# Ledger of designs, part 9: VHH binders against F-box associated domain-containing protein sdz-33 (sdz-33)

Target 1, 300 residues: F-box associated domain-containing protein sdz-33 (sdz-33), of Caenorhabditis elegans (q9u232)
Amino acid sequence: MATVPFPILCLPDFVLQKSLKLMGVVEHLCLSILSKNIKQLIATLKGYPKCFSFKFVPFTSLTVVGERFKHFSFRFDIDESSQNANLRSYTDEGTYITLTVPGFTVKHWIEHVAYVLCRNNSIKLVLWEPNIDEVYEIVKDMRTVEVVIVSSEIQSCHLLKLFPSLRYLGVYKAPISAQILTYNLLHLEVKTKVTLNDILISNCSNFSISGNDVSDKELNFFMRSWIKGSNPRLTKFYIRNSLRVRDPYLETVLFQNIDYIETHKKIYWRTFEISRPDGTKADVMWDPLYNSYFNMTVQH
Short names: E, the ipSAE of ESMFold2; O, the ipSAE of ESMFold2 at other seeds; V2, 0.75 times the mean of E and O plus 0.25 times the DockQ between their complexes.

## First folded at step 1 (VHH)

Design f11 (framework vhh_8fcz_2; at its last look DockQ between E and O 0.22; V2 from the best seeds 0.00; counts 0 for: pae E 10.6 > 2, placed apart)
Fold by ESMFold2 at other seeds, look of step 2:
Structure f11 (fold): chain B 300 residues (1-300), chain A 123 residues (1-123)
Amino acid sequence: as target 1 above (300 residues)
Amino acid sequence: QVQLVESGGGLVQPGGSLRLSCAASGFTFDDYGMNWVRQPPGKGLEWVSGISWSGGRTTYADSVEGRFTIIRDNDKKMVYLQMTSLKTEDTAVYYCAADTYLGYEDSYPYDYEGQGTQVTVSS
């Protein structure tokens, strides 16, 4: 008896396209490993969101985030000896699914998912501890709008050459260079050691510092420098002084030789306003007793 | 032992306000981004808001922008979600979640997730 089944792959392209548009990301990935034709068809669907967020965790997860596909993530089950990987996820209904392709490593999966979901779309990249050259080879043909890199090691010259769209950078453990500091980043978040000079030469719009011991005297110098025109692109400066008890007489050190208006005082925080001579104003928020946070936000 | 313990949920009328809290223990809180995610009745998980490990970047789902505020206190190891102008569509179990990467954008599945707190918005 010779019977040829009627699989979904035999449907006319128009019918197949309508069926595919009713499916989610996980279903699209399931189908994309069955046929080169289906893989290409899914990669060209106009209904895909134009911006996805990819997180590269070396051997643990790949997250795809888009409005069409909600918030689905994939984890890797890796055979350590061969480096072959299965890709697993949950659907909206809580159904557990595992995808297996013989010979696929984590790199093959990243390339496949990026091709299928992001071929004609802009993406965000969130890269944790990346091999920069390996990541570049996977994503070089993607239309990226934002690259966020958190790494214990950063080669600044190489990074900026490979990722000219870099707007968000998290410097978790690696030394920070003057090249990165002076780059026009939208956001720079730092847990590694920075100096007052590093702060003063920075050219980012939003600068967040944690795990550093920046004194009230250094913050005073920074604010006086800002009043005189330093950091002209800065819109937000956030700092957390680790484990230090601040001087309870905040005004005698932090605001020495600074004209300010205290705009708000509650149990939990205090706010102040400082101004440049040209009328540009900034709000300073600080909790002197329990939270040691310093936040300066430039007004319009 | 890692724990994320949510509280502050309850029954509220439309237009009301609630403040959710999440107490963290058993891990280095300062190294993690924190998120709120929710699960409406009979539906899948929906990311609500995230805050970076330093607190310097906050993000919100379009459906809650301008109504919800995420706050973290690294000294107290706490994350909060201040909710205002609540709608019946906000009814869900709300979970606190931690992600070691940058954590201010949806990255499900997260490294750690809490047990959830029920928020019901009904007249």
Scores: ipSAE 0.012, ipTM 0.404, lowest interface PAE 8.6, mean pLDDT 74
Fold by ESMFold2-Fast, scan of step 1:
Structure f11 (fold): chain B 300 residues (1-300), chain A 123 residues (1-123)
Amino acid sequence: as target 1 above (300 residues)
Amino acid sequence: QVQLVESGGGLVQPGGSLRLSCAASGFTFDDYGMNWVRQPPGKGLEWVSGISWSGGRTTYADSVEGRFTIIRDNDKKMVYLQMTSLKTEDTAVYYCAADTYLGYEDSYPYDYEGQGTQVTVSS
């Protein structure tokens, strides 16, 4: 037009979509609160991540993960009396932009960001001693797939009841219950003492343990039990020992009464293969200098 | 104060191997995931690899999957990047960075620590 330029909201859909593809995350969020049509259009754009994380640490925050080394961090300013929240988006320069919508709570913002930027409703929670019931009320309409408990408190039975879609659980510095051990998790990561019996009753696919000292005889027993059919869901077992400075070769103890072969030799590590009678194979490796870790990965 | 000090860089030929080290201090190392990121000459930062607080979870960029291995030693407060089958495209300054979880999920705004370590892959 001769005297008045077109505002972006007045562009035809195909021109608007092309313009939106050139804009960043903050611009998309700003525009999405102005128009229902633009909110829906932005939600259909490709190139945004399918999952995001929500963190309850000393501050309540939300992180959207992008490609390469790109992530977008948001913080919430919560009014204690009304529970209304403003969203702050931080720039690489250390400045921030504040997004305000009257009546929006943390829950409203999570739902809005998930709709606009995430192609599914999957969420990861990082918890630093918050009340789990309060967290659940905020995220109950999302699909919680990962939880990390970064404090010494574990509310394991209640946690599993609230989040039946849970696939990953991380806990540290607290004892782990038999209910968690026997639950059908994709990945269980713990930083606490576990026994051989705890390992044998575990029903997760990937089991990562830190802060434990397992013996070579115990690992031998575990591997022999696996060969006989224990831990049928197991795809990866990892244990990090506190043990340091050992004789670098305990091959004869680890593989006592096990048929095995060496499959790969790289600088700094070796891998060995063990097999079940049905032909299922697993790769075994450990730190040959210090016994600082042990890895076992089941082949498919 | 948080400090991360990278070392182990140098000149290698294509197809060669190199092991980078990162020494951490000033925070509870065992509670943080660790990352390696790199900056090629004249380009932006590229995330390379991440390792969880326990060492049980590792992730890699598609460009380095199968060639690089990330390892940590919580007793020594160290993280390592074992690089094999190096390519000229791997030439960059390599930095390590702390995170509360997996490396590509930054839990708090803060700057990269240390000066980085230069890796040059050329014949």
Scores: ipSAE 0.013, ipTM 0.408, lowest interface PAE 7.8, mean pLDDT 73
Fold by ESMFold2, look of step 2:
Structure f11 (fold): chain B 300 residues (1-300), chain A 123 residues (1-123)
Amino acid sequence: as target 1 above (300 residues)
Amino acid sequence: QVQLVESGGGLVQPGGSLRLSCAASGFTFDDYGMNWVRQPPGKGLEWVSGISWSGGRTTYADSVEGRFTIIRDNDKKMVYLQMTSLKTEDTAVYYCAADTYLGYEDSYPYDYEGQGTQVTVSS
């Protein structure tokens, strides 16, 4: 017959609840792997904040997201031959603690941590160069609130079909497809070649481009198009030209045929304001020390 | 050999300004988000600001928003923190940190961290 190996299980119910509420996330996880009774007790603990969601970087890390600026990060320690995984956490003292359950894979850990620490089984998926089908199999039973993909090679309707909550995509190596450009993404960051036409057809809210060569004449055309109503969902547009094109933007070319006001002139940047006829305003910024960048932010 | 080297700290009076710099080497800087974190005397680490790998997205802690500006220069492999309207509560060791997944969010643990630079705001 099983005995109670841990002193905390011998405490009265009121004292048990108070003791558990004084413990942190790492301590709860340590206790939760020791018995089903403790796991259940922690999972049903009421009257203290539980984390809202997870940020999952497949086969790398899991971050539990709580109140503002309270994050608890765990790193996977995976035996690639067996796919057994240990979960490592950093203590407040800066040392590692390793959580081990025989036979646990990454999928087992995601489900366990969600059960113990997150009421609604929610996950924010963050991918770096993923095997999409493999990751989908791990997370398909979770309530996915947001998908954030940082991917060098994945741009297909398959991606959009598997992850209908896709809001953030990074594209590094492959040419960007029109299908991705016109998708209603919250964030799109691109390091591959992007043309003026690609910019004009984009339907994302935040569009960031680096490693490209977008001229001030092309930016002028874009801004005049925006003033006339193009890119109606756009909130922020950011360009950093490649190292091979190191020109300061020319103010007279950039703003030709555009009414603007210079709003700030700082030692590290200059800021301008442009407007649509309906009164919608955007801030335009460039930084003389941060050569070759352009930023436009729509005021809200 | 990955290195993140902070500089530009010092003693400043309340209301003053400083610009912190972080020089990066030994990794593909353009693939990393960058963050500033700080450790006030006798306290734990506090995230201050983050900037995405392209530089197109910036985020700030509520306590510094409107006063601090994070900037990156991928050509020079540098990240900066422009600090204005400094307060005594900004006194801390400031560290730069790199993260492989678009570092405009607090994302402990970071892939790389620097050694830190001291900022002291006092009369």
Scores: ipSAE 0.012, ipTM 0.416, lowest interface PAE 8.4, mean pLDDT 75
ESMFold2 (binder alone), look of step 2: mean pLDDT 84; pTM 0.856
ESMFold2, look of step 5: ipSAE 0.005; ipTM 0.329
ESMFold2 (binder alone), look of step 5: mean pLDDT 84; pTM 0.857
ESMFold2 at other seeds, look of step 5: ipSAE 0.006; ipTM 0.390

## First folded at step 2 (VHH)

Design e05b (from e05, 19 letters changed; framework vhh_enristomig; at its last look DockQ between E and O 0.10; V2 from the best seeds 0.00; counts 0 for: pae O 17.7 > 2, grease 24.9 > 24.2, placed apart)
Fold by ESMFold2, look of step 2:
Structure e05b (fold): chain B 300 residues (1-300), chain A 120 residues (1-120)
Amino acid sequence: as target 1 above (300 residues)
Amino acid sequence: EVQLLESGGGEVQPGGSLRLSCAASGFTFSNYAISWYRQAPGKQREWVSTISSGGSTNYAESVKGRFTISRDNAKNTLYLQMSSLRAEDTAVYYCAKEPWDYGTELYDYWGQGTLVTVKP
């Protein structure tokens, strides 16, 4: 649909550089496949992001995030038999352009986009239901500075070995292992069953569990254990998407043998404060509307 | 601190309309994708729609063509215009700040929700 006008390729470098600074991501990518000189010039422009995110569901899309570009999304049109790929993007008017380079695979496009937009081949990965081994083979020669995975499956410790920069893990169908629980993740979200013991051994900073019926007695035990020093890296712990019937004796069971202060009472939620002996405080929020929401946030 | 405050919920007859709002504070609203989610009684919380920082929109199949997401970056406010409401749309609706422009629940900030009830 759109190509860069032919005359811009004939401009002196000074004029070309000024013209390039007025263009967006799509125009830069279009130009970058036409001229080696322009490809290199774009890669050095001030204001480009240090890295960008790839979203894989499977390898059907690419999202670029950065200060200059905010975010852009592209789709790969992949010939499964040859693995040749075209890169498709929509314009603001709702039409699209397609970038085609003979013989380019998804890997070639990822390397090209990273070179043009991020120079150092540094990437952030956002993987939605990925084939882990296929993703690794594509990005193994690139510096992955952050990995976010949302998956219904995990292959034991294999994931941790392939992606040592893994910080965010979402596990939606597979049982979660003690090895994952004790790994020092920044964020862990689990939609499968977890036990009180699983919570107590966890070593992530932010732990979200969904679709679990953790009882008020179990939460009480967890909080008393936290007060005594358990879960030392924890900054946020919350339970979501539980339709547990509300306990009319909430405060009696949940805070039994816990010194607390109720800090806020709203129509839709209540907030409490608990403390460790060393003065470390945590805010506990409870959603009485559905009794489906529990949030504990450690204060700094 | 990040805060998200939903409003505009209420009771409506089938086929009716409502407009939900979400007031955001504590972050640079214009830099993030913002989403609507909902949770019906006895159901998992489900994604409804997302609007990117650049204004691109995406919708769950169950609401496509009936709901419209929008944002006002000057007011730090997210909207959901809901039309042709059905009994199945009865839920608590939540807005959420996405940590990345990838629309997950993995590390999100949530509002406390606003109840929408569509009569049988």
Scores: ipSAE 0.006, ipTM 0.252, lowest interface PAE 10.3, mean pLDDT 73
Fold by ESMFold2 at other seeds, look of step 2:
Structure e05b (fold): chain B 300 residues (1-300), chain A 120 residues (1-120)
Amino acid sequence: as target 1 above (300 residues)
Amino acid sequence: EVQLLESGGGEVQPGGSLRLSCAASGFTFSNYAISWYRQAPGKQREWVSTISSGGSTNYAESVKGRFTISRDNAKNTLYLQMSSLRAEDTAVYYCAKEPWDYGTELYDYWGQGTLVTVKP
């Protein structure tokens, strides 16, 4: 169990504040459960994380990610009958820390951590087979901006209604619906099966695809469609392929019937430029070492 | 537009070496701290190393003594020299522009990543 030395709690406020600024996030959480005055003092400190995440699977976790504190992760130990929860972590040095507050549920911990550590109450959710309504009840007072669905049967319409501030969505194993594809996202990451038509109807600004082998012919068709005006919100399109031997004449297949200019030739990547008739340009990047990605970035 | 492009990843035997590069554009490279992060499959992204605008370097404990971060401000390029590679170093490595201060931005600027695989 976590303990705190009694003498630090007796210090004058100005000395206590200086001492708190020297501590990390784990120490702040340990102290924050002991006194409402210390909880409030820590909440006023600058430089706290921009976002934290919750993982919902057989066990649920809380991760604090920030430059100063370098990725502290906590897991919830939940008592099934009472729904009371302890917050547990292993530090980089292997220290095992358990935080216990009588009567605290997962919701109480999330609210406590958000109050103490989160500047703008924005959260990331990592969902592993979740009950999405239960997740919503826990986080509904926060601004959810990122969701990653690892393995799920979540209804797309219901998800989007519950989280209207969503900017980033990852879909890894569940089938992807047209509603998700056409939703106005900043970033969509897909590791499940997608077709050329799915790519063409997408309405996100940044589209990342992995675990799909999109052919050079399909990419050629996509680029010709983009030149004619498809995907008007798209700014970045990235495909991460499995390692494979790429055809040595990739440029001829990929750019067939496309006017392009090679703009950069470096040992580690090559860049080509294509254009719409209205003058909008895009950079296409190729990885000559591993044949592992296709990247198109629209110039704005 | 801020752009960060990682390269130099690949497959390597345990104990081997790789040199990663990050080409930067769309900002005054010399004014910012730049970092390497990595993400192994199924794990959270973790910090690896940072080099300040003044050249001061910091490293995660797991890579101290094995990795060296450097920058070439004339070429707007960040480097990570990786030596004594281990299986646990297998990850996608990302270059990141750090914020100028502790603002309220939701996300930092990141590259698209380069895969490093250390064979079992």
Scores: ipSAE 0.000, ipTM 0.159, lowest interface PAE 17.7, mean pLDDT 73
ESMFold2 (binder alone), look of step 2: mean pLDDT 79; pTM 0.793

Design e05n (from e05 with S56D E98S D101S E105Q; framework vhh_7b2m_4; at its last look DockQ between E and O 0.04; V2 from the best seeds 0.00; counts 0 for: pae O 18.7 > 2, framework grips, placed apart)
Fold by ESMFold2, look of step 2:
Structure e05n (fold): chain B 300 residues (1-300), chain A 120 residues (1-120)
Amino acid sequence: as target 1 above (300 residues)
Amino acid sequence: EVQLVESGGGLVQAGGSLRLSCAASGFTFSNYAVGWYRQAPGKQRVVVASISSGGDTKYSNSVKGRFTISRDNAKNTVYLQMNSLKPEDTAVYYCAKSPWSYGTQLYDYWGQGTQVTVSS
């Protein structure tokens, strides 16, 4: 197992457990590869909070997300001939440590890290033009809750079928499809082109759009459609990093033919309230300093 | 906006050499580490070499001693000199922000790649 005994391995189980509870993610991972006994002890450690999830960029990196959103990043070093993989983690001074287990592939590392460190086994996938079936085989025993697609192509139906627990989907380069838009997601993030019609047919609860040119007239039409009952599942609609500079007199264009109340007026942001006939209200927020920001939040 | 364009690939006999170039635009090139990756047909994309903003280089074991990465910040260009090429080096080569640097958002930017084919 190890070439040199580690002093902590000689302690009684009670003392060893207390010592382990004082250690962090990197230390736990380092110790977990020394023996099966230590791996098991760390994995079953009572009263110790495990990580919430981890982010996996297939064949590139693994980031563990712990309490208070601390991120611990590791890079894969893969031998193309054998497919054996090492994990590398860098120190603040620019040196690094390498974790090596003979015969471990990327799949072995995912399984090991999940077993030792992650209570929920929830993952975020970042897909760079992947063989999606190969990625699925690596992560099929995990609960995939978030996928970000960076590639220019997607197999929308296949992706959604393979990952039924999906709550968050990001589409950064591929054209957005009706299958994705109408899927019952908690959160949809789009950085590719989206039209007014795409917005109107969407069925997600939170819709985030970035780098798009959605006009004030189109937003007015969307809000009027929402008032009449469109997008019934929608809770939050955001535009981030808008390509369009919005007029300082936003309320005259944006709220044309809409009954609204301005609820807050500050130098940094303005908030308005609109209502459906059934009494459902939404807050609309605009930040005049950014000009490129729009937010609608349904009050529930 | 952000663009990475690979060039310099081609067909070469085993033992030969090629020099790949990666032209970057749409970001401050000098602030980032950049890496070369390769993908053989039906296999995963793997890192080959990287170079930090300060010029520090790292290589995968499969290419150490044969490949050399370099950068020209004035031209926003990264190079990969590939010597002593083997059939096993046959792949599409990509450049991207390096996964071996701190704080890099690796998944946002890839080019179309350049094909390298090494014949027996």
Scores: ipSAE 0.000, ipTM 0.297, lowest interface PAE 12.8, mean pLDDT 76
Fold by ESMFold2 at other seeds, look of step 2:
Parts: C-alpha cells; structure tokens; sequence
Structure e05n (fold): chain B 300 residues (1-300), chain A 120 residues (1-120)
C-alpha cells in the first residue's frame, strides 16, 4: 500500500499559492515550519493581508493585529534548561495548537512570525521586569516603536538609547522622569502620579494620563498655559479620573478666565472650543455630570 | 501587556440595543476571567458582568436578563450584548479583569472606556 506525501507539499508553486490564500493564520504558521519553500511563498503572498501591529511580551507571548488577524495571541512554552521554545496558539475553531521546531528559541520565533505574517520589522514591547538588556538582545534586529513599562522602576536614559525608533511609551507603575517627559514621543501614556509641572514640561504629541487625580483648578491652569503657548507640540491630551466623580461647580472652575465657545451639548457630555491668540483652536470634551474624563484635542 | 480596548458605545433610545466589544491581548487571555464595569453619573465604578475562562457568567442584579456577556478566546475578544436599555444604564463602560479573579496575579488597568447614553 503506497503512502502519499502531504498533498499540499506536492503542488506546483502557483497552485500552492492559491491554496494558501484560503487558509488562516494558524494554518500558515503550521505550514511555514515544514518547508523553506512554503515559508517563502506565504511571506511573499500577493493580495494576502499582513499584520500591521506585532507585540512581544518577553518570554510570555506574541500578538499580531491586522484586518484578518484582529488580535491573535501566541504563547511561549519555554524549556528553562535548553531555552528552546514552543509556540501555542488557538485555531479559528477555538482549540489550542502547539508549534514545535527543534532548537527554536524565543528570538527565532519572533523573527519567524514577523517574517511570515508581518509587513515590516516593527515591534511593540511590554516589560514586566526592569532588566531591558536581556530583552534588547532578543529584539535588537527589530524596530522597537512602542514600549510599555509595567515594573516599578525604569532606566530612562538607557531605554531611550536602546530604542531610538521609539514613538509610543507607556509607564504604568514607575515614577515618571523629566527625561521621558521632555522626549519627543508621539504618544506618552502614564498611569503613575504626574503633577501639573510634569504636564507643562512634556514634549509628547499625545499625552494620556490615567489613575491620577488632576483637579479642575489644575486643568484650568493647564488650559490657560496652553492658550499662552505652552506645550506647542501637543495635539491630544486625555485624562481619566477614577475617584469622586461629581463637581457641581466644574464649569465655573474649569473655564475661569478662559474665553470659550460651547460647540456641542448633550445630556452626558459637552464640547467646548478654546483658542490661542494666533488662531490655533482646541476642542475640549468634558462630562460635568460624571466627571469621568477630560479630553483636549488641538484642531489642525 | 494585558491590553483591553473598549468599543461599540453610542447614543440609543430606551428599549434599544448595543453590543460592546473589548479587544484583549497579552499574557494568556484564555486563562483569565474578564468583566465589564460601568461608572454611572455621580457614582463609583461597579461590576456589570463577568465571564470566567471556562465561560461561566455572572451578572449584577440590575442587568440580569437584559445583558449577556460572552467571549471568543480564538479572537481574544469579550462582548457585552445590551438589550432593553434603560436611561439608568447610561454610563462609561470599561473592560477589565473580573472581580471574581481576586487571586490572580495579573495586573489590572482601566482603558479609556466607551460611553453609552440611553435617551428617554
């Protein structure tokens, strides 16, 4: 009784390419570890969407995001002695599959997944631990564009030197430093304590603050400072307050000594416009009833 | 990073429906319980619904029978189907770890939330 090889491996390249377009992400990864030829075909497949976001949580997981991928996570299963790693993933049916390549480490998987599924070598990092040198060795051949620091400490100078392509930085538990605040980031997200002075010295374009209690008086000062020209690179400023949510005097305090136009009023949110003397305008959204967030967006 | 991004909020008439989505990513999403929370006008954040890693659900008394939480572990997404909406359901809705996961070591954070407004 003759056995047949895997049918898909026997197909001519052009037929194989058509077949590959009918498969999902997990099937592509499964096939990509079987043959260099199939790996190359998947990586160069015309008309097949690639991921636009690739996130690495060191020694824990990889996540790809794209039109067809949405949020697919792959989990590392690491043998501590050898440092070899298996990659676990869901199928589209909701079952687990484990991918094994003899000798593959976490670094090999990052490179493989990026090559097969992604348009570029950009990577986003989530750091639970403060030792970034070990992580850097794994990801140094990728372009690191986003880092989120979850640990209680950070080496600001070292981080910024290691990742010169950094555009997005999240600092969730470590104290924020002046070096980070003044760095020219596209986006800075902070979940630790920030002061009004920290906000005023910041150079990021988008500043997101959560888990902080910034008073209406401080927001008023910030807006008056912005009207006078502070934060010239700022395009969006977002704060979420999580504590006492109601201030019946919000509008009186928040807009004291500020010329504004109310541009939109709904039961549970209101939008205002403020402007600089040079004509630059910003939209302010605030919920005076809930006191749950503050959003300022500079018009362009 | 555990990333939880809420969407699907909006303005709806009383009696209407909305479906909220929470895109989840990071460490082993399928092993952890996830919940929906809301912060109503002048009130503290409260849990609305939760779903365990195994699919077991729990609801607050105010939404039982009207809201349904579900998860799609393959797509790392948690949903909240909100039917028969009432003005009292007006709030900012957040996705976060379930309150029933008290012993978990995963950190919990709040996203920007999604505004749900129900008109009388």
Amino acid sequence: as target 1 above (300 residues)
Amino acid sequence: EVQLVESGGGLVQAGGSLRLSCAASGFTFSNYAVGWYRQAPGKQRVVVASISSGGDTKYSNSVKGRFTISRDNAKNTVYLQMNSLKPEDTAVYYCAKSPWSYGTQLYDYWGQGTQVTVSS
Scores: ipSAE 0.000, ipTM 0.158, lowest interface PAE 18.7, mean pLDDT 75
ESMFold2 (binder alone), look of step 2: mean pLDDT 84; pTM 0.848

## First folded at step 4 (VHH)

Design g01 (framework vhh_8fcz_2)
Fold by ESMFold2-Fast, scan of step 4:
Structure g01 (fold): chain B 300 residues (1-300), chain A 123 residues (1-123)
Amino acid sequence: as target 1 above (300 residues)
Amino acid sequence: QVQLVESGGGLVQPGGSLRLSCAASGFTFDDYAMNWVRQPPGKGLEWVSGISWSGGRTTYADSVEGRFTIIRDNDKKMVYLQMTSLKTEDTAVYYCAKDTYEYGSGEYYFDYEGQGTQVTVSS
């Protein structure tokens, strides 16, 4: 509780809400530690629809991602040894604001930021180091819906055992395993090599692949398999192929032996519709400029 | 660090022309499609035009088709937007954008880092 009041803390709630809506994320964080009332008012704004990422080593860092078109993001470095949390601009690592709350641990800061800024009080973990057990002890009481594996040394089976209710998993540097592929994830994002067989055995609802080329012949086989009932939980399938080795997708190859209709649903993508015998439809689209980006969205 | 620097905007009368320029740095320019997006006053971002990594393919929003032309120069790492027959509804801040992919959402976004260039079409 402050013994020296700030003028803004004395304003009626409706005036405070209007003032807070004009402020950015840095100001919201700075004000949120001053009083319970301000903390609660900022929390009702929920200005950031995305979970923030958490990096544990060498300093715990939190990244809050702004809206995709505003470039308003910040990085929050927490150093328990100094009892300080350093707030940095995402684009300027040399400048920071030091926040000090006596007794606040890494866990307290993560809970505070999630409550104040992030919708649904959920967090996204980005695991750079193989110390998963230590990270788990910090976040086990929080709603962890997203995990991203950046280190090849992290054991996927151990991760899934610690987070059995996990909704989103990103695998950026670890090899993909059949255990991960068949797990009941809402979203699986893979930046490591995947095969057609990996795609076919996947049991996730939203499957995003990047950093490896999937050919139009392989996509044709996948789509024909989907029409026959494969990947029954699939709602979205997204591929971003390597730009260096990618030849343009050929419509005649992608839809070989498939009945399809061009739908013109988007102004910058070619959009098509395919159907299962039971009437289930899927929208298929790819970037006409590259033909290396591919989207498939299932209608249920 | 990705940097995109837009220029060439200004005040122009309806029916007039402007050429916008975008200077790119901090990434392998030849590996990415480039786009122009705009933000009219009080509105969200609107996609305008795109050009493939080689310049061999172009695409346009229906509202600008036949009036705008997108060009790139890979040697100079430049993207241009030639605007003709300008309308008051074309008034916006124009941004040059690199294609990108948002991790975790499976959504395709435009990556822009510039301040944009203001185009005002008024009589």
Scores: ipSAE 0.000, ipTM 0.329, lowest interface PAE 10.6, mean pLDDT 74

